VH-VL binders against q960a1r229to459. Designs and how they scored, part 20

Target 1, 231 residues: q960a1r229to459
Amino acid sequence: LKGDRIELLLPKNIDQFKKFKKDRTVISSGLITRFVSTRNPKEFSQKWISTKYVKEFNEITVNKDSVVVGAALNIQKMADTLTSSLSINIGKEIDSFIQKFSSPQIANFATWTGAIISGAKSSLSVSDLLILFNVLDAKLTLLNNSGELTQVAIEEFAEKKLFATHTIVNAIFSRSLTGFLFCLKLGETSEQDSTNFNFAALVGNQVSRIFVGLGGQPKRLTSLEVHIDAL

## First folded at step 4 (VH-VL)

Design e07 (framework fv_axatilimab)
Fold by ESMFold2-Fast, scan of step 4:
Structure e07 (fold): chain C 231 residues (1-231), chain A 125 residues (1-125), chain B 107 residues (1-107)
Amino acid sequence: as target 1 above (231 residues)
Amino acid sequence: EVTLKESGPALVKPTQTLTLTCTFSGFSLSTSGVGVGWIRQPPGKALEWLANIYWDDDKYYNPSLKNRLTISKDTSKNQVVLTMTNMDPVDTATYYCARSEEYRKILDEYGFDYWGQGTMVTVSS
Amino acid sequence: DIQMTQSPSSLSASVGDRVTITCLASQSISSYLAWYQQKPGKAPKLLIYAASSLQSGVPSRFSGSGSGTDYTLTISSLQPEDFATYYCQQSYSTPPTFGGGTKVEIK
């Protein structure tokens, strides 16, 4: 290439990722294809780093009390993991809800991290995957530019916009979640349509978790949770 | 078309409370993703953000001023009101209200795309 | 708070010149950056959002670029109506913060 120079790094493990991340833009599997196929290198003249081949970002670990899903896995693989690791009633609702907002083509291609970051960035649209992570009390393992790992609640990740300063390594879900999961999505007719909303509630033998999305980040209905838990 | 206009007193005494009203047209604060913010500019100085209120009644305040600021909206009147307590001569500035709106679905990004003309508030004894 | 530093604080240029203004964030802001133009006695006007997207109605001679902590506003061919102060603003973290401004004076 005589003109513009583009760089895409493909680290194979987390130590390589830490060494080469610096100020590079992080991309997943879907964006790699677009990046490589572009006819205009100026659109991709900045430095990029992929999570696709990082071993630690592709791992699934099922522990006694938790399940860990690597950041580079697609939405369907995440759903299959949760369905097989969490209670039957919760798993069924997860699978059903994902089918409502994601086609098989999308779920088998797009990473769950891409969907979560997109949802956390949006202030206009509801995010079905984000509300699902909220109701399930998901925690994220994050990597900062200094190579330090930390764990945060999904609500904190979205509220503090940590996607801009951190890389998602994995998501952690509790296997002690019990009760009834109910998710609802009402579709949007336009990008500016104010009729967008979604809802997710986990109620029953545990402390209730209830969220509503009216555009942007889901809101926790803590007063309703308190009243339901008192019954 | 979208318009915003600030109204309030031009002169405030030290220790008094300032109340500013932003009246707008051409959009609604019931629309998802829409907000209204207040920004001030002391004479010859940079812009300083004060507060935002959004369609869902979420409120954000500049941390350095939050104990002095209250923002509220009346969606039916197309108005946003800012109050600032314990005014001091250093608070002398032009106060603007502006619309905040998401520019892309994939970005939780607010820019201020339409601004009021600004209202000058002088704090003196 | 995220600090935004603009360079230069002022510049003088002739009509037709290419003008470049830079904005440095104290931490990565992932392209959550806007540029505003403010003419004397007027409210600011949005020029660029999302670091590089041109606001509707803004002349094509204005362009934005950058990523991470380093951002640039370019005016490819300065016109007399471009006399103004330019501000960058991050929306990545609350509170939104503005740069100190760059005053462009047309000789």
Scores: ipSAE 0.000, ipTM 0.395, lowest interface PAE 17.6, mean pLDDT 81

Design e08 (framework fv_axatilimab)
Fold by ESMFold2-Fast, scan of step 4:
Structure e08 (fold): chain C 231 residues (1-231), chain A 125 residues (1-125), chain B 107 residues (1-107)
Amino acid sequence: as target 1 above (231 residues)
Amino acid sequence: EVTLKESGPALVKPTQTLTLTCTFSGFSLSTSGVGVGWIRQPPGKALEWLANIYWDDDKYYNPSLKNRLTISKDTSKNQVVLTMTNMDPVDTATYYCARTEEFRTYLGYDAFDIWGQGTMVTVSS
Amino acid sequence: DIQMTQSPSSLSASVGDRVTITCLASQSISSYLAWYQQKPGKAPKLLIYAASSLQSGVPSRFSGSGSGTDYTLTISSLQPEDFATYYCQQSYSTPPTFGGGTKVEIK
C-alpha cells in the first residue's frame, strides 16, 4: 500500500494528460496545473501536474496555411516562429513590438501561455501579447475538463474567461494574413499617475482588424474597420 | 507482498468468448495512478498488450482488437476481468495480468512492475 | 503505433561476457522505455524503467541507456541465471508496444 496524497505529475503526452485529468477540475498557473477530484466528493487527494514535458505542448508545426505553437514554449521562441513563418512585413512588426514589452531575459524564460492568461485575467492593465494575438486572429486549442479538444478565437477565450475551465494546448496563426501590421505601446509614469495604452492594427488586404487597449481586455474598433475597408 | 493470479478456461473453441479473471492482493485499484493490464504471448512469439484499466475506471484497448475486448474491475473484490469475443486459433497464447503505475514520483511510466504467472489458453476444435 | 525494433534477435554468449542489446523506436519516445527479462515458462520480470532506472531487487550488472529513438540494455558480466529472452517496451504513446525480443543463449 502506498499513500499518494500530494505529488508532482509529469505527463509526457496529451493522452497521459487527458487520462489523469478525467473528471477533475483544472487550475492553471504557468506550466503547473492543479487537479481537484469532482467525481468522488470524499476524495481528498490533490495532484499537481506539469505541462512542461507534454510532447504536444512543445511542438512547432508550420503547415501550408497555418503555424501551430505549443503552449509550453517561451515568448521568444513563439516570436521567432511567427517572424519566420508569416509575411516579412508582419514578422518584422511582431519582432519589433515584442522587443518593446519583453526584455530578452523575460522572453527567454516566460511562456507565451502564462502571458496570455495573465492578460486575459486583468481588468486594470493592458496586455501587449494579448492585443498582438487579437490583431493576428489567433485561435487557441483548448482542453476541457472532460478531455475534449476544442478551438476558440482569442477574443472568445478572453471574453468568456475560459482560462478558468480549460487548459491551453497550442496557438494557431493563419499564414494567409497579409497587409500592414502596426503595433503601438505607450506607458508613461508621471508624478501624479501612470498611463498605459496599446494599439494594434492589421490593414491593407481583406478585412482590417483594429484593437485598442485602455485597461482590461482589448476592444475591437469594428466601426473604424468598416470605414477603412470602404476606402 | 504484491501478487496477481490469472484464472480462466484452458481450452476455448473457435467463435466462443474467452473470460479471464485477475485476482490480486497487496495493493488497491482505489489508489490514484494505479492500473492493471492484460498482455498475451503466443508460443515462441513476442509480447502483445491487450488492455489496461486504471484506478479511475479509465479503460484503454489495443486498437487492433478493441471491438473484441472488454475490461472491467471490481475494486472491492480486488479483481479485473477481461472478455474477448470470437476466439480464433491465432489467439492461442499465455495470458498475463500485471500491475502498472503512472505518474510515480516525477517519473510517469507505464511499465508493468509485477506480473501474474500467466494462464495458457488454447483455441482449437 | 510506435514500432520497436530489437537487435540482434538472438546471440550466444559465455558466462563473464559483456552483452549489449539495442532497441530502436520508429519515433522519439523521450526515454519512456522499459526492459523486461523472461525465462522459459515464466512471466516477464521488469528490469529497467524510464530507460535507465534500475528496478528494485535487480542486480547492478544490468544497466540501460539511450535517448530519442535509440536505447541499449547492457549486462556487464553475464551470469548463468541471465540466459533468457529480453524485451523492450515503449510507454510514450498508446498502445504500449514491445520489441520482438533478443534471446541470450549459452555458447
Scores: ipSAE 0.000, ipTM 0.427, lowest interface PAE 14.7, mean pLDDT 80

Design g01 (framework fv_recibokibart)
Fold by ESMFold2-Fast, scan of step 4:
Structure g01 (fold): chain C 231 residues (1-231), chain A 119 residues (1-119), chain B 108 residues (1-108)
Amino acid sequence: as target 1 above (231 residues)
Amino acid sequence: QVQLVQSGAEVKKPGASVKVSCKASGYTFTSYYMHWAKQAPGQGLEWIGYINPSGGYTNYNQKFQGRVTMTRDTSISTAYMELSRLRSDDTAVYYCARWGYDEFSLDYWGQGTLVTVSS
Amino acid sequence: QIVLTQSPGTLSLSPGERATLSCRASQSVSSSYLHWYQQKPGQAPRLWIYDASSRATGIPDRFSGSGSGTDFTLTISRLEPEDFATYYCQQYSTYPLTFGQGTKLEIK
């Protein structure tokens, strides 16, 4: 309306972001339209800061032991990075999983950070990307309002609702992950259905990681029998 | 701005070794793979391999395995490619190029180093 | 390794004409992980089209890429004098990275 205005800051590096974050609402690329259109006026902030152009949030680093994916990158760039840097069996399944459960339009424009936060907040839908990050034992680098960086497991991030107090800087994936990755989406039949669930398992000579997802945070399983020798 | 500057032209005899340098500036050197490619006179491009400047691990094209060695010096943001037991068919322009993650492509290239192998 | 075969090797055309350059892979290239580079004599290659169909920054609308799997095409709808160069396709679906042998676009 007349007199109302939104201040949007576009920092270009992490030091600028740290300096100007203060009490500003963090906006990731692709979230602004939905956020503004459905926001409760009582909770509406007029001071925003974007992660879109922060250099460090757009970087990808492939190290000997790990892959680091910046928070402002889209789902497709994240998937492509993992496909090219993790073992061939894991990479192929990630590519297949993203193609099956995300349209090219969504994967090329939505940030993986937005998808992870939305999944962690939701009690109504199964988060495809959140369960994938859980099975891959992803770690997140988080920035607090004091400018301190910490690393947490994706499970801790969701459980403690750290999206309320921290900004995601990047995701870290181990390159020592081995085995067979298997992902499955079940119970999806129409928009009216509310009981969808996902299954993801990483099985091999290393410790197995098995997750099932209903609405919200995926649950880890430790007692599931898996028949890998079947055709 | 991102820039890759390579060492100057070299003339070598068959059986010798050549070491080409590639000095990076304008970005965090250890955050991007450095690739190397060969282009023989009037011919197309051939991928030689890459080095991860952070950990120093390498991946070489099988065709060059056993003759190529890639190293880096993080203190001066410089990558090196050494090719040993040179043959006449090693005469080529050698390029270094950064692996950019915006497009998963060789996004910035050095100017090239001409290596001539002649008896 | 994935072998990329470009055709024709040389394409002789006049400014104003349409150019169609082909790149065929010996194996399927996943998710259109194929780029095109432009190279002029005495210069390093420059990224031109990425992920089969996306124009790199600053590349004119007359350039388009298409294709998936094993068959990829670079099209120039109306040639300008500055477009005469050698074009290379390159895949990043698997290591080793491979390039096609190049298509040289030359003035008729």
Scores: ipSAE 0.005, ipTM 0.415, lowest interface PAE 15.7, mean pLDDT 80

Design g02 (framework fv_ramucirumab)
Fold by ESMFold2-Fast, scan of step 4:
Structure g02 (fold): chain C 231 residues (1-231), chain A 119 residues (1-119), chain B 107 residues (1-107)
Amino acid sequence: as target 1 above (231 residues)
Amino acid sequence: EVQLVQSGGGLVKPGGSLRLSCAASGFTFSSYYMNWVRQAPGKGLEWVSYISSSGSYTYYADSVKGRFTISRDNAKNSLYLQMNSLRAEDTAVYYCARWGYDEFSLDYWGQGTMVTVSS
Amino acid sequence: DIQMTQSPSSVSASIGDRVTITCRASQSISSYLGWYQQKPGKAPKLLIYDASSLQSGVPSRFSGSGSGTYFTLTISSLQAEDFAVYFCQQYSTYPLTFGGGTKVDIK
């Protein structure tokens, strides 16, 4: 790159990331490719920091009761991890759901964090991945500009717009999730009346989680938690 | 030239405590994640714990969680493993090992120190 | 925990022989696998990382291949200094886990 000087930092671990993040714009894999190919730096921020090579953002940890997926992993790697670590029904439905909403090309390039942040920023539509994380009761580990870590529910992340002040470190999913996962996306074929309807439900014996979103309209994600009894 | 020099091993009774040390030289110690790996006599390798470059993040194998504490002193280029409530099953040669950033593999190892837990 | 199954447990070979060691993971680990060499009384030494990348200073007769759940380490022409125990190790998930080891002995 010629012209203006551009700074792109490539930290290798979370401690380096914490030290050098400051006011820098956080970027993932896709933006690095455009950065390398571009000759006009004014189309992008002058000060960037990458998550791509941060060790902790690329880790997967499968514990007895939870699975942790690093923030820099792509959508397909996340789906593969959940499919292999959660119950058979939940895993199969996750993989099926992702294939409906992301082409193999996108799923192998886009990070799950990019998809979550994009969805959380939108006031006009609900992200397919965001509704999936909601029904799975995902927790996010977040890093603020002071280097402090906190853990929040995915609903809180979206509602409080924490993407503006925090960097996502990882997502945490419970391995004790039980029941059947059902995901559905419906859309009109008419160009004039095109709408998308997103639905995800986890139906269990003691509790069920149901999330509904309507795409193409200025409506936000709506959640309903239902208790179920077994006789 | 990367070197990791270990000390602090010995014989201890069950329920006792022992502290292992690993002194680093030839690289910027404060920039690397560090690990402890052990090997029981005649057996294979078992990963024990890691600590991040600043010391802010640690992880432990279930077999030692709650009993062992990994720590570091970057000013002294030293890594430690505090071992409490020792059991006969903890008898092993303990290695400190550096974790490569790019490779995510254990690229340099200390010479090892023997810990024997026996009455 | 991901179980790493290594085979054979031992192999007898002569100088100049081609030796192949295999490692199987109980679930997919992509390419997140390393190979180590350990000589009697010494610490392990990294040979291969990311399943197929040769560590600096390691002779080119060593090579690794595989992805997912099946991996191999090959020594194309065994030398006297290669008689050792070899271990695979996954770093896809915590805890990090090692194979049981393969002892390469002189025939």
Scores: ipSAE 0.000, ipTM 0.427, lowest interface PAE 16.3, mean pLDDT 79

Design g03 (framework fv_recibokibart)
Fold by ESMFold2-Fast, scan of step 4:
Structure g03 (fold): chain C 231 residues (1-231), chain A 119 residues (1-119), chain B 108 residues (1-108)
Amino acid sequence: as target 1 above (231 residues)
Amino acid sequence: QVQLVQSGAEVKKPGASVKVSCKASGYTFTSYYMHWAKQAPGQGLEWIGYINPSGGYTNYNQKFQGRVTMTRDTSISTAYMELSRLRSDDTAVYYCARWGYDEFSLDYWGQGTLVTVSS
Amino acid sequence: QIVLTQSPGTLSLSPGERATLSCRASQSVSSNYLHWYQQKPGQAPRLWIYDASSRATGIPDRFSGSGSGTDFTLTISRLEPEDFATYYCQQYSTWPLTFGQGTKLEIK
């Protein structure tokens, strides 16, 4: 039938990406973005846009105060960047997280943006990566349908379901974060992104960030009391 | 059984580059950071930087930034440190060392590579 | 960066004596993230004490580490001939990793 072919658009920079996105609602799923016409709801857009080759989405920038990780990078590359540029106490736990919770095949192929969006959309499972981003106070640079860039906290992105109306450009992490990072996943029979309980805490002198996931979006805790029976 | 074996001694002229290798065995090479340290004759240890062998990401001591490049080849479990624009004060023994996560320490060291810079 | 200053630079003692080696940090070291390494001439350094006070595998009971914050000490209760070496402290609280300049323990 007419329109049974899909055109894959491969923009090479953010200006070219904006050109294809103009006046359209964008839905992102990993590296593929589907357009829906806002002017003619009866017209089915069969144009798919990949963020894979957009220069700005593949960039890594390490500044004095921050680390910027492009949206098209895989989970392993993101983790390697963070472990090498954040404090040693935080970096070692991120390295352990990737080794324990993601197979090499998943970490080397799946984008961090795909994992974040999948986790934010789920009402029944908790994303290990989404909780990690929450505890690290990650900020996301988002592109709206009008071509405007804005920066939001990861918590706001998930709570307001901004994945439905915005495209992720990059994630920004503070290099001023200090303290001890601890991540725990409970549910020995749980599979990837199908965990009954997930916990992450960043404990420092100035700030403590504690998050728990019981299904859906992570919840921030103001205090936590722990009893240990075994030494 | 963990071993780090470094390349042999080198003599270089000022302005040249030197590339020291460190071959790892007895463990999963990509699972541990590889650090490099400098020890000038009769002096103490100075940290140069590290490489994460999994992703190839590096962190260099600012004193060496711009002159040092760390790389790795995962197919042969070997890390490399290249120092360019050599000066007489680069004469030193250079060590590679593994970052162990049990103690968060430099737990295994290479035997060292003597680099002599002389005119 | 955290600067580690070791004192004395050289310590001359006889076997059987007690040795006390100091390491001072220019700013507080978090959670006792300080190690000690032993180095003999012509050899690579070897991890000796980790996390300020824990002995590495195979290290004799005569060695002990102590301290917190900015002041750390390595103590050898009764020196034996094989203990004469250079000792380095090293912090891993922050990047970059830093070492002290070393204390050379030599036979009197």
Scores: ipSAE 0.005, ipTM 0.455, lowest interface PAE 13.8, mean pLDDT 79

